# Designs tried in a protein design chat: VHH binders against q01730. Part 6

Target 1, 276 residues: q01730
Amino acid sequence: SKSLKKLVEESREKNQPEVDMSDRGISSMLDVNGLFSLAHITQLVLSHNKLTTVPPNVAELKNLEVLNFFNNQIEELPTQISSLQKLKHLNLGMNRLNTLPRGFGSSRLLEVLELTYNNLNEHSLPGNFFYLTTLRALYLSDNDFEILPPDIGKLTKLQILSLRDNDLISLPKEIGELTQLKELHIQGNRLTVLPPELGNLDLTGQKQVFKAENNPWVTPIADQFQLGVSHVFEYIRSETYKYLYGRHMQANPEPPKKNNDKSKKISRKPLAAKNK
Short names: E, the ipSAE of ESMFold2; O, the ipSAE of OpenDDE; V2, 0.75 times the mean of E and O plus 0.25 times the DockQ between their complexes.

## First folded at step 1 (VHH)

Design d07 (framework vhh_7d4b_2)
Fold by ESMFold2-Fast, scan of step 1:
Structure d07 (fold): chain B 276 residues (1-276), chain A 125 residues (1-125)
Amino acid sequence: as target 1 above (276 residues)
Amino acid sequence: QVQLVESGGGVVQPGRSLRLSCAASGFTFSYYDMGWYRQAPGKQRELVASISTSGGSTNYADSVKGRFTISRDNSKNTMYLQMNSLKPEDTAVYYCAKYTRDYWSTSEYLPFDYWGQGTQVTVSS
């Protein structure tokens, strides 16, 4: 395959808008000579490399619309990532992020944000995170969330919300404000009940997806799931459910124990020595 | 319709070998990076191995390096995981996953977060 030098030179000489540097053993973007001079590019794929950091220089790539860091070892992002004003798709899945930088929610055109399989929790999100009101898809699966912040309801353009395999003990009532939602994935959490406000959404149609298996649902909800998703939504819209939900909340029951052992998760294992 | 079908799982004694297969259909197999994940009861799903579109580059979890080998045959739309020197801690359901080169065009199927039904591997003493 082409060397990194040839990829950079060819992109510059032929004015190629898309650069694929996936699976090249890259440990630092700063080692890729001439990368940051490619101001014309609209897509950069750096998936399946060995990056541990993203340098502030990434902001020099002003025309980026798609930036893909899937399956690296990235532990932190520079605040300058928010300077990419044309960015529509950011893929940071399968990294080692435990926090997002200050000002992250300043991205004005971001439509797809992939953060699956990191070390994020509700305390990882900066104060302006829910200013990302242009988001159509948000993937937070395989993280450490115990609570989904109520400000999620501000992302009214969301069509896909994936929260699979976290430690969620509850969903906020504001989930019912996501009226554009087509897919909600909440499998593998610690959920026992659903907020009645979820009933404001129609996730039962042929074009919609609702996945909620592998949660310790209370018997009445578990029984409805056996009958089908349409029965679940009919039930949570009922006056009977609203009454029982209110009783359950007043009782303030002890949350179920965590069943997910994250000690063996790759994102938490020690990194290879920096100098080999 | 995108489909990934895993096979080859079973029950084996420690030190033995198994070969898993993933048969792919409904997309141009040679255009996508592929991977194997596993999940044991009460544990998080973890990436075991990944392979580039051409098969020229592979990546492995530290726990399986030197014991597992990932490969693919683009002419057969199939990916494999050769598992040698199996240990009790390798007991898990193994899942085939598809990665995208163009996330935008395939977002409805989440190519890199797409799993098959899984195949059970049990290593018992």
Scores: ipSAE 0.000, ipTM 0.202, lowest interface PAE 14.2, mean pLDDT 84

Design d08 (framework vhh_7d4b_2)
Fold by ESMFold2-Fast, scan of step 1:
Structure d08 (fold): chain B 276 residues (1-276), chain A 124 residues (1-124)
Amino acid sequence: as target 1 above (276 residues)
Amino acid sequence: QVQLVESGGGVVQPGRSLRLSCAASGRTFSDYAMGWYRQAPGKQRELVASISSSGGSTNYADSVKGRFTISRDNSKNTMYLQMNSLKPEDTAVYYCAADYPSELYRALSQYDYWGQGTQVTVSS
């Protein structure tokens, strides 16, 4: 494989728009001499390294459209990440993020945001997060969400929403506002009922994906799942279900027990320095 | 991200064999679960076989179980589908796909992440 010095030099000399620095044992972007002088690049892949932080200098790479940090050890993002005005794809999956920085929702062109396998919950999202109205795909699987904020309904261009393996106790009715949604992944949560407004979406076609297994569904819903996704959506749209849902909400049942064993999710383990 | 290129398709008589290859660019091939899908004219695309990132787990559609074998060589960034005892019903365009532990690469398939496909025709 090419050395980091050679990659930087070749990108500069040949005006190469894409730089792949994956799996190079990089512990700090600041150690990559000349990296931040590559203002021409549109794609930077830093996946499978040992990064624990992203320096504010990342904002100097003003032409970035794709930034990939998958499988690092990143605990915090600089506020300057939102200064990347051309950024369309940001991959932060399999890191150690507990929060997103102030102003994160200021990105005007972001279409794909991957945050799977982090330590995020509903309190991790900054006040302007749902200003990311250009998002077409949002991946929040394998995090710690118990509640999906109602402002999710503002992301009306969303085609893919993945919430698999969280601790969700409910979905907001505003999920029914995501009329462009083609894929909804809600497997492995603590959901007992679905909001009737989900019935406003058509997730039953050949081009659509709806996955909801491994939830403690109430028997009437579980029975419909056994018949198939189309039966679930017919049921949710019915007056019978709306009545049942209303009665269930009035009863305000105790949420199902939370699975506290997070040892299987390596990205959720605290670093030794955080516990000392 | 990852670029996928299929090869090895062709025209064969029933009962013969073909081996399909899927070459992936990049150094992260070993992190992807991989799969073979096929689409016959007028039919929906269906999963044929899948293989875990390590190669330790495989899954097959009932229609091909016992006849097809999926494998991978992470040192060559290549996945294979060995197709034995081919039947006319196996005629389709075969696509390879990479399925990362997260949904990102599956979603990005709509952006050119899937291979272009390779035609397999079984005819007498």
Scores: ipSAE 0.006, ipTM 0.202, lowest interface PAE 10.4, mean pLDDT 83

Design e01 (framework vhh_8pnl_2)
Fold by ESMFold2-Fast, scan of step 1:
Structure e01 (fold): chain B 276 residues (1-276), chain A 124 residues (1-124)
Amino acid sequence: as target 1 above (276 residues)
Amino acid sequence: QGQLVESGGGLVQPGGSLRLSCADAGFTFSSYAMAWYRQAPGKERELVARITSGGSTNYADFVKGRFTISRDNAKSTLYLQMNSLKPEDTAMYYCARDTYWYDSRSGYYEFDYWGQGTRVTVSA
């Protein structure tokens, strides 16, 4: 229950590397006097505040390894966010982002990127996004993706990929290149078939997680899910499935209708004076 | 299995108490709001209690004054202290990483990150 002034002063005076400013009603980082002078800090938690922007001054906190903006109202990020050369964990979940800034993929040490519950789609990702080859966990759930770009296959260190509750109509074959993947969450999309190359992954073990519920799967795939995840992977590895998948893709079927009504999603509501 | 593991369930008589625990082996536990849900046979999952990273709590009306949600960020563990248990509290209890704002409508949490559950049975 320290004031923001005391938190800043104590961090400076005691050389404290971690600063927690969560749930403080902060509407602008620029109003936190002395915040950007704390060049020594390695962790800044600003979750559960009322931030609508992140100022370019955030780049002055050059030693940040963990930056947490979960549950704010952030609509855009400054290009200077990519100047945080030591950043390993960036949490932007539950915000209002509809795009990521140019050059975002220049963060060379980033291991965990949380973007769940924003307004992102495949057009939101900058050209260098898949240069984030150090990523071990990427959370994109509850966004508006209809396709996952094939360059996802470049993120070969990924152990966790969460794509739950998007509008995905397909997964690229390059998903099969994510050989370190331990968790794949694809529930709540518009998926009818799986690429056979997903069969290159071993997601059936006790320590692996494969979640694919609430998709309009074609009957053969739906039947395998009823038998269990191991049967799904055995099936998609088969020559029979590869042939049927090829036929299905050649037929170019009309994508299923969007089933998720996101019009009531909080991130899509306008910011108003009475926003309670 | 997933990174959330619930424990502490069991059989107890009406009026008794139980403490549930949920261990999170995942990334950044302290950064996430956490929630307890329950599901009785043939019913949808109900939100029981929610706690933000800053410690603010929300409770379903049917458990207010009886249940207390808490967290230990150093241990990456979520707790639910259940007092004055009633037969209608009988359910599988799940912990979830709550990435959404509080909403009494269950649907939007349905596919969130869940544990395997721990069973609570309240009967004579």
Scores: ipSAE 0.000, ipTM 0.232, lowest interface PAE 13.5, mean pLDDT 82

Design e02 (framework vhh_8pnl_2; at its last look DockQ between E and O 0.03; V2 from the best seeds 0.00; counts 0 for: pae E 12.8 > 2, unsure alone 62.6 < 65, placed apart)
Fold by OpenDDE, look of step 2:
Structure e02 (fold): chain B 276 residues (1-276), chain A 123 residues (1-123)
Amino acid sequence: as target 1 above (276 residues)
Amino acid sequence: QGQLVESGGGLVQPGGSLRLSCADAGSIFSINAMAWYRQAPGKERELVARITSGGSTNYADFVKGRFTISRDNAKSTLYLQMNSLKPEDTAMYYCAAEKYVEYDLRPYSYDYWGQGTRVTVSA
């Protein structure tokens, strides 16, 4: 494999817009000499490294459209990441994020946000998160969300929403405002009911994906799932269900217990002490 | 250029199981998504399962919970666990890697393809 130095040099000399530095044992971006001088690059892949943070210098890569930090150990993001105005794809999957930086929602062109396998919850999101109105795909799977904020409805361009294996106890009615949604992944949560407004969406077609297994659905909904997704949607569109849902919500039932020991998640394991 | 190499195909009886593997000889695992496709004789290639770099998955409707796509980052290997196989599952199975996720362009376009591994389900 080419040295990091060579990769940087080649990119510069040949004006190569894509730099792949995956699986290079990089602990700090600052250790990669000349990396931040590559202002011409549109794609940077740093997946499968040992990064614990992203330096603010990332903002110097002003032309980045794709930034991939998949499978690192990143615990903190700089606020400057939102300054990347051309950024369309950001992959932060399989890291150690407990929070997103202030102003994260300031990205103007972000279309794909991958946040799978982190330590995020509803409190981890900055106040302007849902200003990311250009998002087409949002992956929040394998995090710690108990509530999906109602502001999700503001992401009207969403085609894919993945909430797999969280701790969701409910879905907001505003999910029904996502008229372009083609894929919804809500399997592996603590959901007992679906908001009737979900019925406003078309998620039953051949090109659509609706995954909702491994939830403690109330019996009436569970019965529909046995028949198929189309039956579920038909049911939740019914007046009967609306009535049931209303009563259910009024009763304010205790949420199902968390069954998953998330303490064993890779993202929560202690970082190997830097052998000084 | 990263080469995808599929393995694990073979002859199995209906109801049997196979585990397909796709080994990445390069840096393909750094990309945004990987997928399994299949092509039966006389049919078009179709998506079986897709997994993003972050582990988000989607499956074709015919899978019905029988197949599981997964990835091992340490081994740079993509897997397809296939259970409850049916004769209709007989096909050449291909591993694919997607450099960019374009959600508005369906079907997905992949930049890298393996040579395929043959799965035959026959009593």
Scores: ipSAE 0.014, ipTM 0.415, lowest interface PAE 7.6, mean pLDDT 89
Fold by ESMFold2-Fast, scan of step 1:
Structure e02 (fold): chain B 276 residues (1-276), chain A 123 residues (1-123)
Amino acid sequence: as target 1 above (276 residues)
Amino acid sequence: QGQLVESGGGLVQPGGSLRLSCADAGSIFSINAMAWYRQAPGKERELVARITSGGSTNYADFVKGRFTISRDNAKSTLYLQMNSLKPEDTAMYYCAAEKYVEYDLRPYSYDYWGQGTRVTVSA
């Protein structure tokens, strides 16, 4: 219903803090006349559009707390995105990102970062990425990570970590430092063993979530999964498991083959658009 | 009925005040945007007030200056302070949590509605 012009005018005239511009066929934020004059807004939803870039002008929206770019075609972000000093929630899911800009980790208040269904790997993360110590939820599912950097342990306020459908061959022992974690999603990777330090976490309660299916687990671990998540955590805390894990690491086995079925990858999302 | 539980409703005279509370038994209250909705008999449910995880607020025009939404993340509780109540404010009041789900990564109100709490304003 409302045109983009009317949405901008209404937000300005009525001092409305939330603007929804989803599913409007927008190819460039620069084409939305008056958008960057809306310094008062705290939420901007641009999901389901055709954006390929985010202009540096986004930093003019200095009061933004929520910025939603879900399901666009964004290939890169400006360094100025980190200038949004009040930003708490950034949604970049279902885009075409292969890297994050220099300085991205300097966002001071970011609590929720959604990067699911992009083309990111461990080399995509800038050197200061793990300075985002205010993060409570980090979604990295449907990307190309083969390793999760040990610095993940610095994000001690994380409550949700989603790493589903990557190419992870291992989890760092520092994952055991995430003592506030309530949800860990690691399904669909190339994991064969779990670090014993994961046993430091309590992910077995009724309000906790631990999802780890579709990994080539070694038989002892696979057997425990068949019995239930509580048995998995009892097992990895045991001296028996620590011994077997040590032997496994010393043997340095070749990683399992990569899964070539990437139907969930961003390159396979529907390309049929209203404007071709 | 979901994980949100509303309380604090009651009967008050015009000009009176009430404070509504909404407790979240769930695990991630602190990162959700939260809202109060109301529904009067025979009418559609309407947004009253919304508060982001960071504390920014948005109010319906018909309650501006009279109602205040706030949250206590340590207690996982949402509040609505209602002042200068009018007969037109009589309704069932519901709280709602907005969160993202994977592959539908936009904020929206969930079916984490409680049974609601009734507010009646009459002389």
Scores: ipSAE 0.015, ipTM 0.424, lowest interface PAE 6.9, mean pLDDT 84
Fold by ESMFold2, look of step 2:
Structure e02 (fold): chain B 276 residues (1-276), chain A 123 residues (1-123)
Amino acid sequence: as target 1 above (276 residues)
Amino acid sequence: QGQLVESGGGLVQPGGSLRLSCADAGSIFSINAMAWYRQAPGKERELVARITSGGSTNYADFVKGRFTISRDNAKSTLYLQMNSLKPEDTAMYYCAAEKYVEYDLRPYSYDYWGQGTRVTVSA
């Protein structure tokens, strides 16, 4: 294997557009001499390191299309992350994020956003988050969302939406505006009913994925799941279900209790006390 | 069970061109990084090119500029356009897909492989 210094030198000398610094024990990007001089690179992998922050200098990597911070200890991002105007794929999965910076939605070419296994909730999203209208895939699994904002409907190019293992008590009707959606993962939440507008989507075919297990569905919906996903979608499109849904919402029942034990989640554990 | 099926291999003259295809018979294409690997007899499998679900590409040093990887997510098909072929490009070419990554602790882990398509470049 090569040292970090040699990786930087090799990229500079050979104009290599891809740099992989995964699993190198990196605790600060500022400690990687010359990293930010590599303005030509289009892909930077820093997965499986020990990063706790991302410096504003990340904006100097102006040609990045892929930036991977998977499995670090990142607690916050600089506002300058949105200055990466060519960024298409951003992986921040398995980190310690509890907020996204102001202006995050200015990443205007972003196609894939991986935020799985963080500490995010609906209040963590900046006001312009839903300007990310180029998104094809949004992964928000293993976070702390209790609701999904109605503005989700603005992400009309979305093909994959993963909300697995959150604390969702409802889905907004605007989810029915995601007409390009091919995969919806809502398993492991606190959902009791589906909005009838979900019936606008075609999630029942062989090329589609709809996963909704481990939710406290009301009996009429639970019965349809036992027959198959296609029966669920036919049911929620029916006038019978629309009246059930209306009555359920009018009754305003208390949401089911939380069943997920998140106290052992690595993103919730204190960081190591000392640095080397 | 093979979910990925390669095609488009064959016999070509040096300097010729060939286009490889990889069809996805399963539902793994739209969210996974995809790659082409090659293997000559008695040698280890080596990366040729990689493309993410978002279209970002990586090439091995020895093939960059001659080969172009692309994907069509609507058709669930991966391509490798091979130009300026050399005898040393003779190998079995494999299509591969990275596993769905939510708890992956290692980069570049491929769980799905095709059966391969042969490319022969005559001297």
Scores: ipSAE 0.000, ipTM 0.214, lowest interface PAE 12.8, mean pLDDT 83
ESMFold2 (binder alone), look of step 2: mean pLDDT 76; pTM 0.779

Design e03 (framework vhh_8pnl_2)
Fold by ESMFold2-Fast, scan of step 1:
Structure e03 (fold): chain B 276 residues (1-276), chain A 124 residues (1-124)
Amino acid sequence: as target 1 above (276 residues)
Amino acid sequence: QGQLVESGGGLVQPGGSLRLSCADAGFTFSSYAMAWYRQAPGKERELVARIYSGGSTNYADFVKGRFTISRDNAKSTLYLQMNSLKPEDTAMYYCAKDRYFDWLSGYEYGMDVWGQGTRVTVSA
């Protein structure tokens, strides 16, 4: 604890706005004496520690713009996390979250939300989640989503949406409302078709990224992918595809089987095998 | 897809030195914060050193004063200079792209790309 004490004291004495406490074996933020008195700090990095919770006291750090909890063991967040009114970047990647707290969408300035490699699904998102209209990047890869809620279309400033390695059976038509989107990552899901409204976006340029491999695409879509991403977008904009998509939706086909075994996922590794 | 390729590991005597390299074939290297991790047998991966896109560095206490992280953006290569090596430094060493967002350029980068690792053994 002496190295952490010196770090806290130095931040206070030198009025340092950024504090890096990564890889310090920290199991509780409450054990870091004086941490919550550092009201002046704008950046706190607590990545690669052993945190299982985030205390409500985090709200005392009112000037935080960047808060990084990457690679911990966090299972839940306090509702007070949304009281950080200046927060622009929240990194919660590689944790064990199965839910987000009530009121989470009240963060008024949040631009980057990293939630990759957690245990989240569509039921994990609070009712106001899509009120985070300032988001420019949303990372939900390596979670358990089977559907992406239609309210995703409210996040019109999104430039990056990563949904890689989930269990998505469909994308909502409202994804076509994300007109600023530069990167869409949907690899490793259970997708068979794309909504035609995705054709409203141009993800075919040199600075745009569209990744969709490792999905059970229907043959017409799979054939276009073999020709290239530009052919996929041209195809889904066509009247032929819109007709086929409409027929597909009317038929209400059975979703493909889950083939992805996530038992090797680190966020689930500490969970002892349950007696069946 | 982008691949990180580590090299430079080997067998060295206590007190010796090694320089690890990590070549990034995939993404815009200069935009990423980069990190070195290590994993000893029976232990989880732990952060050794990190270098941000702007050049700032962070080191784990157990390597401070002995290891130096650096980058060459023109060669898209990350380095770890390891001096005064100890038996306790024996591990598989991995490089990774660390998650940060450059809100000025609008580009994001993250620790979802890991290399295959390079083995370091410190033995008399």
Scores: ipSAE 0.000, ipTM 0.160, lowest interface PAE 15.8, mean pLDDT 83

Design e04 (framework vhh_8pnl_2)
Fold by ESMFold2-Fast, scan of step 1:
Structure e04 (fold): chain B 276 residues (1-276), chain A 123 residues (1-123)
Amino acid sequence: as target 1 above (276 residues)
Amino acid sequence: QGQLVESGGGLVQPGGSLRLSCADAGRTFSDYAMAWYRQAPGKERELVARITSGGSTNYADFVKGRFTISRDNAKSTLYLQMNSLKPEDTAMYYCATERWYDSSGYTYLFDYWGQGTRVTVSA
């Protein structure tokens, strides 16, 4: 394997567009001499390091299309992250984020956003988050969402939406506007009913994925799941289900209790003290 | 939880060896990169070793030369051969899958974490 210095030098000398700095014990991008001089790079992989912050200097890497921070200890992002005008893939999975910076939705080419295993909830999303209308895949699994904002329906190019292991009590009717959706993962939430508008989608084909186990579904829906996903979708499209759903919403039942002890989630544990 | 089932953990003396297995009943085992992670009490979960669908491997510095990751796609099983075990290797060991999105990027799917298998290294 090459030293970080040699990786930087070779990228510059040979005009290499992709730099892989994964699993190098990096605690600060600022410690990687010459990193921000690599304005030519289109891909930077920093997964499996010890980063706690992303410096504003990341915006100097103006040609980045792929930026991977998977499995670090990042607690916040600089507002300058949205200045990366060519960014198509951003991976921030398995970090410690509890909020996204103001202006985050200004990324105009973003196609894949991975935010699984952070500390995000609906209040973590900036006002312009759903301006990310170029998104094809959004991963929000293992976070703290209790609601999915109705503006999700603006992301009409979404093909993959992963919301597994949150605390969702409901899905908005606007999920039915995601007509390109091929994969919907909603396992491990507090869902009791599905909006009838989800029936506008076909998630039952051989190339589609619908995962909804480990939710406290009302008996009529649970019965359909036992018969198969195709039966669930036929049922929610029916006038019978629309009537049942309307009555359920009018009754405004108390949401099921939270069953996940998130105090033991690693992203919520204090970081070890360190000298700077 | 996930479809992954870890096994092979146990109590061993320093210098000993253990072989961990991760069985996946899923149909797509061969399509995913696979990894072993570990978590010691009071510590963050950390990557131990990774293997791509094509067989390329990557190891954490603290296990290089001691641990070997391998896969058997016909048996849908991932392995971690652990040699020269140290007390510092004491942890819960987890199997995980990674998904390559396309030639321009990739994503990690935590939907396929296993329950873990415990490794204790003590005299």
Scores: ipSAE 0.000, ipTM 0.247, lowest interface PAE 12.6, mean pLDDT 83

Design e05 (framework vhh_8pnl_2)
Fold by ESMFold2-Fast, scan of step 1:
Structure e05 (fold): chain B 276 residues (1-276), chain A 123 residues (1-123)
Amino acid sequence: as target 1 above (276 residues)
Amino acid sequence: QGQLVESGGGLVQPGGSLRLSCADAGFTVSSNYMAWYRQAPGKERELVARIYSGGSTNYADFVKGRFTISRDNAKSTLYLQMNSLKPEDTAMYYCARGDYRYSGSWYEYFDYWGQGTRVTVSA
C-alpha cells in the first residue's frame, strides 16, 4: 500500500484527478503534507479514517466533484464546505454529525448527498438546506428524524430518497411533489399512515423501488402491503383511503413508541445487499 | 460484478474452533473492505467483523477476543478464524463486499453476498 506522501506526490507528478486515501489512519487532513496543494483533483476519498473535523482548507481543493468521508468520526463541518462549487457527490455517511453548518444549501451543483448513520434530526438542517435543488439522491437513513420538513417538496429533481431507520411519525404531503422519484426507502420508522399525495408518484414500475417494512401500519394499509406495492398505491389513491386518512389525522392519535433496538445499529439487516 | 462463496462451516463442540473462507468465485473484488455477517435461527442478520484495505479491523462486542478476520487481497479471499465457540454462535455465516465510493452506509453498500455457510455449536 502507498504512503500518504507518495499518494500526494504521485497525484501531482502524474496529474491524477482521483486520490484514494481510505483506511490510512488519518486523524487530521492538516497532517497530510501537501494535500491542499492538489487543486487539480476532482475526487478525494478519505473513508475509513479517524477524522473528527474537516478543516476550512478543504475549500482550496476547488475542482473537487466527489468528496468521500464515509466512516470517520466527524462531528462538525466548516461553512467553507459550501464553497466547493463543483461538488456533485458528498459522502458523510457513518460519522457523528448532529448538525449541518449555516449556508450548507449554497452548493450549486450537488447531486448526491449521503448522510446515513449520523445523529441528525429535523433541527439539524440549516434554513437553506432545501435550496439544494440539484439533488438527485438524498440518503438520511439511520438518523433521528421524527419529521421530514415539508420543504422536501422543493427538491424536484430527487430520484432517490432514503429515510430508513429513523423515528418518522409522518411524511409530509409535499412528498407527492417529487415527481421524478424512483426510489423511496422508509423502512423502520414509526409510520402508521401514508399521505394520499404519495399516490401522485409512480413507485410501482420496473425501475422503481418502494420499501416500507417495519412500520406500525394501520390494518387497512398492512393488508394492502400483503397483496403488493401496486395494491398499496391503488389504495392510497382511492376515496376510501382519503377518508380513512382524514379521520386518522382528525383523531390526532399518540405516536407509536420508539424502537429501542435502533440504538444498536450494528445489528440491523443490510438493505442494499440483495434484491429482495 | 462478483460471486462470493463461503466454506468451512460445520458442527463443532463448545470451546472448539472453525475457520471460514470466502472466495470471490473468479470475479474481481470491487471494494477495499469486506465483512462477515451472521444470522442465527429466528434472529436478524448481524455484523460480526469487518476488514479494511490497510488491514485495520472492527469487531462486534460479542466476538471480540474470540474471532479474527483476515484476507488475502491477491487471492480475493476473506477468512474468519473462530475460537472459543459458544452455542450462541450457531448461525448461517455470510461474507459481504461493498463499494465504499458510491454509498454512505456499510449496511446498504454490500452489493455482493455469498450463499452462506452453516456453523452449529452443540454437544
Scores: ipSAE 0.000, ipTM 0.185, lowest interface PAE 13.8, mean pLDDT 81

